# Miniprotein binders against q58433, part 39

Target 1, 377 residues: q58433
Amino acid sequence: MLFMKYEGEIAIGPVHPTMLEPHRLRLFIEDEIIKEAELVIGVNYRGIELIMEGLPPEKISILSEKICGICSHIHVWCNVTVTERGCDIEVPERAEYIRAIVEELERLHSHMLLFGHAFEVLGFETMAFRAFMIREPIMQILGEITGGRAQYSCPIIGGIRPRCNIKESKIPALLERLEKFEENLKKLLERTVNDPMIMSRIKDVGVLDKKTAKKLHALGPTARGSGIHSDMRKMGQVPVYDNFEFEEIVFDDGDVFSRLAVRFYECFESVKIIRQGLKDLPNLDKRIYNPNYELKEFKPIDVYNEAQRGQVYYSYGLDENGRVRQVKIRTPTATNLACMEAILPGHHVSDAELIIASCDPCFTCTDRMIVVKENKI
Key: E = the ipSAE of ESMFold2; O = the ipSAE of OpenDDE; V2 = 0.75 times the mean of E and O plus 0.25 times the DockQ between their complexes.

## First folded at step 23 (miniprotein)

Design fo4 (at its last look DockQ between E and O 0.64; V2 from the best seeds 0.00; counts 0 for: pae E 3.9 > 1.5)
Fold by OpenDDE base, look of step 25:
Structure fo4 (fold): chain B 377 residues (1-377), chain A 93 residues (1-93)
Amino acid sequence: as target 1 above (377 residues)
Amino acid sequence: SKITVEVTIEVDGKTYPFEFEVDSPRELRWKLLQLVYKLEDNGVKEVEIRVTAKSPEIAELIAEFVKLILERAGFTDIEVRVEGDEVEVRARK
């Protein structure tokens, strides 16, 4: 029996022109069953870290915004937070609230992209379109707040950009849009859970057990889908979230359904956070930026936050010249993909794309064609 | 069946037609976003988009989606027509 080794390479990652090498899963298939999966990590953060080394902290913020097409806000927020903590820079409460609101909006639109993709992989094109349509109002809100298309550039050292200030007069319209979003999301959820064809494809498929998830250091919704508490917002790492009542969504079954369900239900929690934030904003001080700070020398400080995909980590110090030193950046994508690599063997090849999608690898940053205009530096 | 998209833009009194085919909702979304960015970057004030969908049901969804995308691009006057599997959207700003 000639074992036709069909080597299928699934490119997993943003076809972003700035990403030299996407993450790839190489699948070794025998009789339509995955025998082995090999994760090739394309994005080496070490290269970015080296570019950041010796730069002023303001310049590394610009670079951090370019690291991820879908989760740019969280990268910038983590980045500025290192300097703020290292230099004891007070950030106005209003600025932190707006940072959180923008992050939860980023979470919402990112999850809707994943749902659209998952439905497409499942062959439910109508549901895919519905998910993408539900996403658009969130993108409109983000555009109105930040004035940007895909790069919000909201956080700066000491606060937020003036353009990102949410005017009180806009709050009613934002709340109305969120209500409509939530209603549409409920309808999408109901349609999904009541479709036996969808449920049969995602239940008991791609099971990541809790032990394996812990061993491989699963993060975010990937970890939470396997019964692991993993949310930096709940672990006291992001103090602004202590102002909000919300739940950490956890499922125990570790299958594709559980990883998708975590994201579905945490969308409602994100809406709750945004509503609370918007409600409190009128009562907060109007200051959105602290201009009265001095950069100080400090040793590398660890900063954590919770991106759509899980824990993001930034660390660096400042030297006596105010230059960034010993930069470290970690994202959840590599560890979550390694979890999928581990569970893919034994599955039918037709389930591979869905299993991989369920950890939400940074798929095509479709909203960010950074047309790298070759500005010849 | 592929989704066929025909786009007509007017710039400085000249009409520029172009077409593309897509196989999936994701690809359609991607191409439409690229289009929107091009429209914005070139200051296009009027666009016509024609789409041939795989079904009438999908045509209705595409029509709504195209409208939402154009609204995000700052178009305020949007006309949508759906006839069977054919979608026509005209937008001005």
Scores: ipSAE 0.453, ipTM 0.823, lowest interface PAE 1.2, mean pLDDT 86
Fold by ESMFold2, look of step 25:
Structure fo4 (fold): chain B 377 residues (1-377), chain A 93 residues (1-93)
Amino acid sequence: as target 1 above (377 residues)
Amino acid sequence: SKITVEVTIEVDGKTYPFEFEVDSPRELRWKLLQLVYKLEDNGVKEVEIRVTAKSPEIAELIAEFVKLILERAGFTDIEVRVEGDEVEVRARK
């Protein structure tokens, strides 16, 4: 009897015609059941590291912003922190507060974008539109704070850009807009968990057990959906977060529901952090930038931060001429895709996109499987 | 599954109509955002957008969505009318 083995491919991540290539997850399919999955790692991080080698640290920020269009702030923040710690540069407390506020706003809009895409993959178009509508006021707030429409840069070595300073007179309106966002988010969550057709597609589907998640080093909400505590903000890696009361959100079942639920509840924690930060700003010293620093030679150091998808890692040193050396950049996408690779076999092909989406791998250009070739078995 | 978007741009007293169809909420969001940024980048001060949605519920959501993305793109004088499945938005800077 003739058996056909299908290969599906999902292109994941940013597309850049000259530099960046997305990760690819190849699916080998028989009778609509995934038999094997194979992660093909994009080469973009090694290429970017090579291009960054020998540049001044200010230029590396521009390149780091381009690694992820929806999470550009965390990359710039992580990058400036390497130089700041390596050169013993003091950063004003107000600047660190605003860096955190912008990051939590970035977490909000990124999670909302994922929810909209997940609902669309599931075929729940009304819910997808609700997610996108709820997201837009957060984008408006970000644009007001940073001045950017598509991509923005708030951190600079030693502080933040002056236009990113949040004026006291704006705070009451920002708090009110956050309150409205929180109310709409509560409604969206309730609509989701009370819809049995949505729940049937996400509960007990795509299970990443805790043992496998640990073995493959899952990060971020992917790990926290499988019962693993691993949040750089709670582990002392980002000191400004010590000033905010918030909880690490963890679910134990490791299914698509759990990975999405982590993100839903993280949005409430992000609102809590932003609210506290905004309320504290009037009590802080007004300095937002330290102009009195000197770049100096330092050996590579490790810097960690927590992006919406998980841990971001930057490491480099400066040579005697102030040039960046030994660049290493790691994001959670490749490791989280490896987790999806491990759990996809045995699932129906119709669940593949949902399972992959649940680790939030930054879908930019494609949201469909492509049958690459048919294989006779 | 298709949503029809009709756009009328007014530049220097002349009208430029066009339309497109989208298959998904993600595509609608993307195309509308790209449209309004192109309007801003080319100095367009006045636009009319008409959307034919799949249902009155989706039309109401799209109306708010279109208004929000136009506001983000710098339009401040925005009039929205929703009637059944039809959304009509007129915006000026």
Scores: ipSAE 0.330, ipTM 0.770, lowest interface PAE 3.9, mean pLDDT 83
ESMFold2, look of step 23: ipSAE 0.319; ipTM 0.762
ESMFold2 (binder alone), look of step 23: mean pLDDT 74; pTM 0.689
OpenDDE base, look of step 23: ipSAE 0.392; ipTM 0.794
ESMFold2 (binder alone), look of step 25: mean pLDDT 76; pTM 0.715

Design j1 (at its last look DockQ between E and O 0.26; V2 from the best seeds 0.00; counts 0 for: pae O 8.8 > 1.5)
Fold by OpenDDE base, look of step 23:
Structure j1 (fold): chain B 377 residues (1-377), chain A 93 residues (1-93)
Amino acid sequence: as target 1 above (377 residues)
Amino acid sequence: SKITFEVTIELNGRRYPFRWRVDSPLLLRYFLRELVEFLKEYGVKEVEIRVTAKSPEEAKEIAEIVKRILKEAGFTDIEVRVEGDEVEVRAEK
C-alpha cells in the first residue's frame, strides 16, 4: 500500500503499474485525527466484463486467471462453475476435491501474506519475517500440485488439468508439511497474542460494529470479525465442502484484532479441510475430467464462492452460438473497503493503514486492466 | 537511513530471497534471533545474507553479530565478506 502524506490529506492506495485508476482512500485530517474519509474506487470490472462479452467460455477462463494475482484460482473456479451449472456438466468428485484443496492452500498463503503485511505496518519486522517464511511451504505445495506459483490454471470446464492431479505417493509428504505449517502458525499466534505492544495496537482499534457491517454488506473475514455469519462454503453454495468437517470462525468485537483473529483461526480450518481432502482422495474415482459435455444455451446463472477475502460472484449466460452474455463479476474488496472508510473517522492517522490492511484489500482484483490487444483474444 | 537486509534461504531445493529493513541495531538483533530460530526449525542448510549498513564500522559490527548467530544456529561453513558498508555472509551446514 502506498501512503502519501500531504498537509491535511493522506492518500492510501495501491501503486500497481497496470492501474489507470487505482482505488484511492483520501483522508481529511485535522490535528492528526481523521475527520473524513473518501474512498475512490477505480471501477475496472466493467472493462473486464465487456472484454468477456461475446467470447467462448474457454477464453473467459484465461481472462479470469488474470483478474487477480493473489486469488486467481477462485476466479477460475467460480467462472467454470457457471458453465458447468448452466450446461448440466458433471464434474468428477476428485476434480472438485482438488479444486477445494487448491483453494484452501490459496487461502492459507493469502492469509499469511496479510499477517506479514500487518506486522510490517505495526513495525514488527521479525514477526513479518516469520509470517512470510511460514507462507513459503504453502507456495511450494501449490507449485507441486499446479505446476505454477501464481497462475495455477487448475480448473477447466468439466474438471481439472491433468497436471493438477495429486498423486497418492505425494500425500504423506504433503500431510507432513501441513502439520509443520500448523505448528509454526500456532507459535506465531501465541507470540502475537502474548505481545502486549501488538495487542494494544489492534484491540479496540478500527471497530466495525455489527449493525454497520450489515448495513454496508461486509463480506468474508471482515463480516465474520463483526459477528456476522458469512461463508459461502457453509451456506451450501459450494457443494464439495459438504464433504469436510470445519468451523466458520466468527468474532464479535469488530476490531482489527477480530479481523486478524478470524483469519488466523481460519488457517487451522483450512488445514483441516486439506487434510480431509488428501485422506479421501485415494478412495475416490480416479477420473479428473469429463470430456463428454455439450455447451447449451442458458440464461445468466448466479454462482458464489468464498475467496480468502469473502464472497466472489460470477454470472453470465451462454447464447445459441456458445458465447457468454451479460457477464457480471463482483469481488468483496470494494464492499469491505467501504466498511473501513466508514469507521476511519475519529481515529488517529497513524492507525489508518492498519485499519485498511485489516480488511485485506485486493487491489489487483478490482483494478487490473487487461489491455487485450485484439489479436491475442 | 534503514539498514537493509537481504536474506536468501534454500528450503527444499529452492532459493527464497527476502528483503528487510531495520531501523536499529536492537531490531537487527531481534531479526537475527528470529532468523536463527527459523533456520533451525525448518532445517535450512544454506543461507545467504546481504546487509547494507550505515557505516563501515557498523558493517563490521553486523558481520560479527551475523557470524556469531549463524554459529549458534549450527552452521559450520561461514564465509563473511565486508566491503565498505556492505556485508555478505554465506553459510552452510
Scores: ipSAE 0.008, ipTM 0.355, lowest interface PAE 8.8, mean pLDDT 82
Fold by ESMFold2, look of step 23:
Structure j1 (fold): chain B 377 residues (1-377), chain A 93 residues (1-93)
Amino acid sequence: as target 1 above (377 residues)
Amino acid sequence: SKITFEVTIELNGRRYPFRWRVDSPLLLRYFLRELVEFLKEYGVKEVEIRVTAKSPEEAKEIAEIVKRILKEAGFTDIEVRVEGDEVEVRAEK
């Protein structure tokens, strides 16, 4: 039997070596066309779940923050929520509003980072520069609120850290900075959709049809780019969002354009949520923490939230000694990479990195794709 | 073979490099028009452009095109050097 086989490998998301491993996507190419793709799951949530077993709930927050540096807030928020619901702990309304505001700021900076990365992959470096410049003010706002750009958590069991309380005197300036961000985002979107050179690279490329997306359980913007309603914030899973008027963004074509467009329009919805939250804060009770709670035994509680990449799921219980048991954590990246694995065959290898990036995996500048050629036999 | 553009701008005391590889006259016009718009949008006052052309004759042609686009972007102090297939342009407002 005579065959020619080419193999490429991309490492997705650097993690601590002893806890989690990066995902790898192996590409088998012939004459620059992808013939097969193979996802090798590197991230081992079973290992981190085992490490969490028997720990106090506060230590779960520390470990969950390390899962993803770009989305650490949502992981900590999910964790504290499991304990709060299991122990019937009342969380002040102001704290829940600020948790949502910080999450939507995290969504903004994460989506902008993806736009910058996607433009870099395509070679549109001035567009990437624009995306990163538009992102920077959001990072500054996050740093002002949380004391850090990515890894300082805001939620604590029963509330938020005192530093994260947003002073009412700062709200007018924050609203003005958000308006400027929104104006610049609109310009970026218009430049993208009105540019035939950009559109030719992203329209009708990397199509994930609705049937395949459902079969493979696509999540988040990946699912919503293929016509699937999938937003946990609209599905009653995150009660604080019932206070905000916003829309779930859905596109039907399932191409790279659609997955990016969902994220573009989600940024406008995030601005709407943050604006509403900031305007409401002065009218809320000033309490940001409930000191009057006791941990108690509870059977596993399921908690869902909507990260930038899609559904995040946390479940655990507490035993009679206040120790965490039966930990389960699920995030959207592995599932969405499986969707990209399924659609890569038939594409030119030059589109591979774009298609993979369009589901927003946790890339860093040190991750790379390696194309490996095998000898002819 | 492709024409390579390396562009360096200065903003807020920092230098930012950009790189394009161009394989058609359409892409050349596209990136040069994008560059003009970018320089105006960010109020860039200092830019350096290095071009590796396909031939010395093309390098001279590209040097004139680059000079023209920088004048369109409002630059008045433009230095152009052409050596073989290489072009180096420095411009200030």
Scores: ipSAE 0.422, ipTM 0.805, lowest interface PAE 2.8, mean pLDDT 83
ESMFold2 (binder alone), look of step 23: mean pLDDT 78; pTM 0.765

Design j2 (at its last look DockQ between E and O 0.13; V2 from the best seeds 0.00; counts 0 for: pae O 4.1 > 1.5, pTM O .792 < .8, placed apart)
Fold by ESMFold2, look of step 23:
Structure j2 (fold): chain B 377 residues (1-377), chain A 93 residues (1-93)
Amino acid sequence: as target 1 above (377 residues)
Amino acid sequence: SKITFEVTIELNGYRYPFRWRVDSPLLLRYFFRELVEFLKEYGVKEVEIRVTAKSPEEAKEIAEIVKRILKEAGFTDIEVRVEGDEVEVRAEK
């Protein structure tokens, strides 16, 4: 029997060291219909928060980068921001712009990876290939800017690494590459919505109604596909985004189509943000780092940002010796998995992978298992 | 009772496999049409197609359809082999 197993997800729980172990989603199936779904968080929880306690803030940036393989930038950005705000460190505007540009590039490649995976799950291999080909130029841009395609190491306390500065001479070529990406994205969207075979598999499937989404505290595109406004970039939590004109994308039907449509249109908004940021960059002061700061003791403060999956939350303070204390980290993974538990019952087992993919739990695409629990009716 | 449809293309110096399992003639026609449009869109010069049909009779029918579709897509060197319920096609431009 096939078992669905999600690999590469960091199991997060109190009081455990980090160990990469997939979450398991157990499906209880009767006559090919899912009767119940049960989320099993990894058997031995490893607490990244505990490992970080007592370390200097520079050290926890390294650990934060490793929490998520496809969203490492947002974690590093959140981490440095806690220290920057707690110590009243001024960050150059140019550095904040580049942090946002890199984050939106991360959003683009992550959403494209999801589209490719969703098409693979559905068996639309040529559409999956198109998604991956459209994604590759974004990965190349990230590699050129940051030196890393998956773990970028761009933010540092007080700024960005010097290599991540975007030279003004490269901006015209970057804008052209973005325009090509946007053209190809539009074609992919048009092919999807105009294809009855694709639409029949994603429309009205895997519905998460607004009331249930609110009850389970859905975040990110999962929430926004069910009519819930939840974007930290529009809620004043990430000040650099106040400089960009963009829209929060919300759909109301809560189906797989809606969650994918949120992501499709978010990609267009990300292109708008990156384009605006690149065009503004030549008019900004050239400083990318503040060398004149001092770490100081501070009580825990809260920092929020918007990853491609939804809200990311970091909180900690520094003690008198400059050591990190009372670390708390929250990602949208747990609530997205809870939403999957709520959606799956009543669906044919063949729809399970699609529904799960549409909630983007950050699972790897290497292996999947469906665990059938015996002695359940 | 499914038709297995395996396609290998060469693009940008790399080989890419696609695989479909299809349980209806409508889905088979859909995927063949999408494949042809994809091959033309990306300028694919060489393709290998392997089909495992439900029966030898269906294999012969599919072989004829694949050959015609590849000719319409601009492939001029098409080699087709049918053995039992298996079809193997190699084509290049």
Scores: ipSAE 0.348, ipTM 0.774, lowest interface PAE 3.9, mean pLDDT 82
Fold by OpenDDE base, look of step 23:
Structure j2 (fold): chain B 377 residues (1-377), chain A 93 residues (1-93)
Amino acid sequence: as target 1 above (377 residues)
Amino acid sequence: SKITFEVTIELNGYRYPFRWRVDSPLLLRYFFRELVEFLKEYGVKEVEIRVTAKSPEEAKEIAEIVKRILKEAGFTDIEVRVEGDEVEVRAEK
């Protein structure tokens, strides 16, 4: 049996150069059909956890922000939430609202990035272009709120940074931009579902059945695409979301289409959340930060949130010296990639990239984040 | 070999670089139509385009296509530079 070994290196990983272990996918192919797939996940979360060990919680937030360039906000939010819960720190409602708004904007731009990438993989460059252009207004909104397009640094222990406070005078313009985004997204969706060439490449391809998804502990849109309810926002893990009316999007077919469709439709739910949040903001207390807290010793506390890719988990304790202990961080990427690895066998080699992309591994962190290297002149 | 196409737009003080690969100058026309629609929709006043073609002849053809499309888009100041296989276009509106 002449196995053709296709070795694709997929750079999936944190933006920080010290953590860039490339994921390696090895495909064993016979007659253009994948017989076996081996995915080596290079994300050394243990290294990050070790670096965090014994640091003050404020320094950990800085490190958490550097873990992922596309999902930096959710990491920081989860991180500060551990300390806030462990120390019984009251977070102002306005701060939690803004944290949620920024998260849903992060979800929107991340999903648009995935759609663009999926269309590139499919060879539909014009559709990919539309997806990337639709993404840009979201990046602008994030920039206007947080002062940055990457590494927003929005959450801090006890609330948010003052620069991330959404001014009431900006709300009408933000709502208008969201309406335009939603209109453009509808047009993109309509064009996608009405294109038989696109649909033939994504429907009934890369099927993750519900049983396998459960067995392998699929998370987020990967799980939801296989008919599994999996959203920490709906499971009461993130209390601020109880203020918003939105739906958990679930599809049953488990194919590439279903995983993409979940993300398309949940973009509209993210817009609903942001719109509700922005409408409520003027009526909330103006406080955005609680300066009156004390750090205290606590045992490791589990914190969950729902990133664009699924469940994020942070846990640590604080010792008597105010140093974090027993740090654990889990992201959905490894688990969801393992699901794609499991379903790759039996597919044509030409579908491999699309199948992997459909779980939204953080591939694009490296190439399209123009790290504006501040040229230190 | 694919034609490499880089577009940089400036919108609301932000620079947006896009990189694309297309198989033919014909596909480039479709891409540009979409780009033009976007530029109009968002009121973009400045666009920079860099294209690496497969040949100098193709580069000249692409340059003409780009120039025509940007004119149709309402850009009034269009600078086109062709050097070998590379096309650089700057347009303002």
Scores: ipSAE 0.020, ipTM 0.520, lowest interface PAE 4.1, mean pLDDT 83
ESMFold2 (binder alone), look of step 23: mean pLDDT 76; pTM 0.735

## First folded at step 25 (miniprotein)

Design z1 (at its last read DockQ between E and O 0.74; V2 from the best seeds 0.00; counts 0 for: pae E 3.3 > 1.5)
Fold by ESMFold2, fold request of step 26:
Structure z1 (fold): chain B 377 residues (1-377), chain A 93 residues (1-93)
Amino acid sequence: as target 1 above (377 residues)
Amino acid sequence: SKITVEVTIEVDGKTYPFEFEVKSPRRLLEKLYQLVYKLEDNGVKEVEIRVTAKSPEIAELIAYFIKLILERAGFTDIEVRVEGDEVEVRARK
């Protein structure tokens, strides 16, 4: 019998406008057991931050949309918020509500995409198709509100794009469509938890304990699946969310099941937020944009928000000529990769794709797990 | 294990057939979105999509998914037929 060592590599990262080299996760496998996983950092040119340096803040929004194809809205929202807070620009309450509604719709469709991918990795194609079917009505609603095909950006400095204003006459139909989504989501959850083949693959698999999650600075559902309260929407960082009743979802076991369960229950919380927001809109002032502001010089300030994958951080200042300076952008991808590096050793290679998916590093990376080098002992 | 998709686009009375194969549900999703963008960008008013699925249940799911995507692209006259594993969708704007 000859034990074989394999060295595999996957590319992880969203599509970027500059086509930056994605991060790589290198796996060292012996007798079908992962012995080591190591993160190989992509090309370190700070590409998107460098391209943004010296641009007007309005142009930054176009680049922000390209950072993540699944979560473009949160990036644009963070960007406009930096300038709004730095320049003391008032944003109408209606605009803040619609920003949150669109973000929660983005959270719904992104979580559903992850569920479809996870079912695909498990070999449950029917469940994968169900997840995608349940997701599509949310994509339709986003398209109706934002007009975008794949870009759902609604914020502009001082408000929202006029086309993104939700007409009161549309609200009853939106609420009904949301109710149907919620019904289908409940059915999907029940099918998942009642399937012993699915449950056997996700319970007690890929455990990230709380101490390790804290040490590695885990974010988003990765952290919340390991018992860490980390939701920026509940931590006072995004004031509009103070208007909605919802719960931070936390599980303690740190397994694949826990990370997926966080996302499942977050979808129900997102439905609650959207419903409350839609019902409140008719009672809000009709203004969606503040035209009466001036840009001014400001030192870098920090803005935090909660994407579906975790905390997003934007920081920059504005110079006296209205140009952005000292741009810093952080997404949860690098931290989630570090968590995968810690989780994977000791697991059978057949669990690798599922563990990676449960940390949601990016949509495109999970297709390209490749054995790069074969070694023998 | 593959899913075969045959597409026929009709523009000004002329037909343009093509097909593709996908290995997974996620790849099917990606290809169908790309198709919808192509239909929108070229102002296509009539399309026929035929899919051979792996089971009758998957065929029904794919048929409904295609219907939803075409509705988002502005098609309102959508005829769906599912026979066993086979899906036929005909759509007009």
Scores: ipSAE 0.392, ipTM 0.806, lowest interface PAE 3.4, mean pLDDT 82
Fold by OpenDDE base, look of step 25:
Structure z1 (fold): chain B 377 residues (1-377), chain A 93 residues (1-93)
Amino acid sequence: as target 1 above (377 residues)
Amino acid sequence: SKITVEVTIEVDGKTYPFEFEVKSPRRLLEKLYQLVYKLEDNGVKEVEIRVTAKSPEIAELIAYFIKLILERAGFTDIEVRVEGDEVEVRARK
């Protein structure tokens, strides 16, 4: 059997040169059917963890922001929370609200980016452009709040940066933009669910059953698409979310449709959270940063948060010199990609890119899909 | 079909043209963001973008998208023209 390596590098997502998590899927194909899939996990967590070891926590925050170009906020937020909990640092309520608002905006733009990509993979270029256009107002809001492009630099130990404070005078304009976003999202959803060509490509395709999802430790929307409750915001891991009314979106069918639908419908929940947060902000104390903290020695503390893709985990301790020790970072990408690896066999090669995309591998973290075609001699 | 993008920037009274081709909406998005960052980082005050799209419908969408990203980049005077598959955007800051 001469393995003709058709190195068809399907680059899944924007190849950012700063990819700290190059994950690769290798597909072995016979007669256009996937026989085997191999996930090659880029071992970059250990590299970052080692770089962080022995640094001050403030410097680690800078490094955490660079881990992901799409989900930089959640990494920084999770990171500073370790120090805050370990040192018993009080964070002003206004700062936590703004952290949540920025996170839900990050969730929105990330999901819209995925939808645009999914439509592109499906051959619906017009809908891809529409998704990207719908995304842009969210990017504008994020830019206005944080003054950042890809890196918002919003959380700091003890609160948020002064530039990230949402002024009351800006709230009406933000709400108006959010309303327009929601209307456009509804229209996009309606167009999607009423297109039989789209639905035929995503329903009953790439099924991750609940048992397999549990066994492989699926996280976030990937888990929720298979009927598993998995949202750190609902599990009490992120206390600020207790101030907001929203639903955890769960689907049971475990197909590409379900994984996309979870993200579509949770966009509306993110909008609800942002609206509630913005509504409450004028009534909160004006303090956005606690300058009166001391770093203390503490043993490694586990901190969880819910990124766009699922559970993010940070853990470290501080030594007697205020230096970080025993750093551990986990993102949901590896486990979710492993779920796709498990379900890819038996599918037609033409569905592979869509199935992989449906778990939303960090496009900055996913380098290459390699297609290996077996030529029967 | 390819999407062809021609960009002309003016810096210190000099004009710098460059072009690129993309096949996908995502790649177009990526290239446009890279462009915007370059414009901001170099303090570009005037830009012209010409795009040949795959269809008139896509041309309109691209035109609108370019407008949005240039607005985010701080351009305030933006002129957009769409003729068939051709898009022309001029922006000043």
Scores: ipSAE 0.662, ipTM 0.896, lowest interface PAE 0.8, mean pLDDT 87
ESMFold2, look of step 25: ipSAE 0.370; ipTM 0.792
ESMFold2 (binder alone), look of step 25: mean pLDDT 76; pTM 0.714
ESMFold2, fold request of step 26: ipSAE 0.328, 0.348; ipTM 0.774, 0.786
ESMFold2 (binder alone), fold request of step 26: mean pLDDT 77, 75, 77; pTM 0.745, 0.706, 0.741
OpenDDE base, fold request of step 26: ipSAE 0.596, 0.571, 0.568; ipTM 0.877, 0.870, 0.867
ESMFold2, last read: ipSAE 0.377, 0.265, 0.360; ipTM 0.795, 0.750, 0.789
ESMFold2 (binder alone), last read: mean pLDDT 77, 76, 77; pTM 0.744, 0.730, 0.746
OpenDDE base, last read: ipSAE 0.582, 0.560, 0.588; ipTM 0.874, 0.866, 0.875

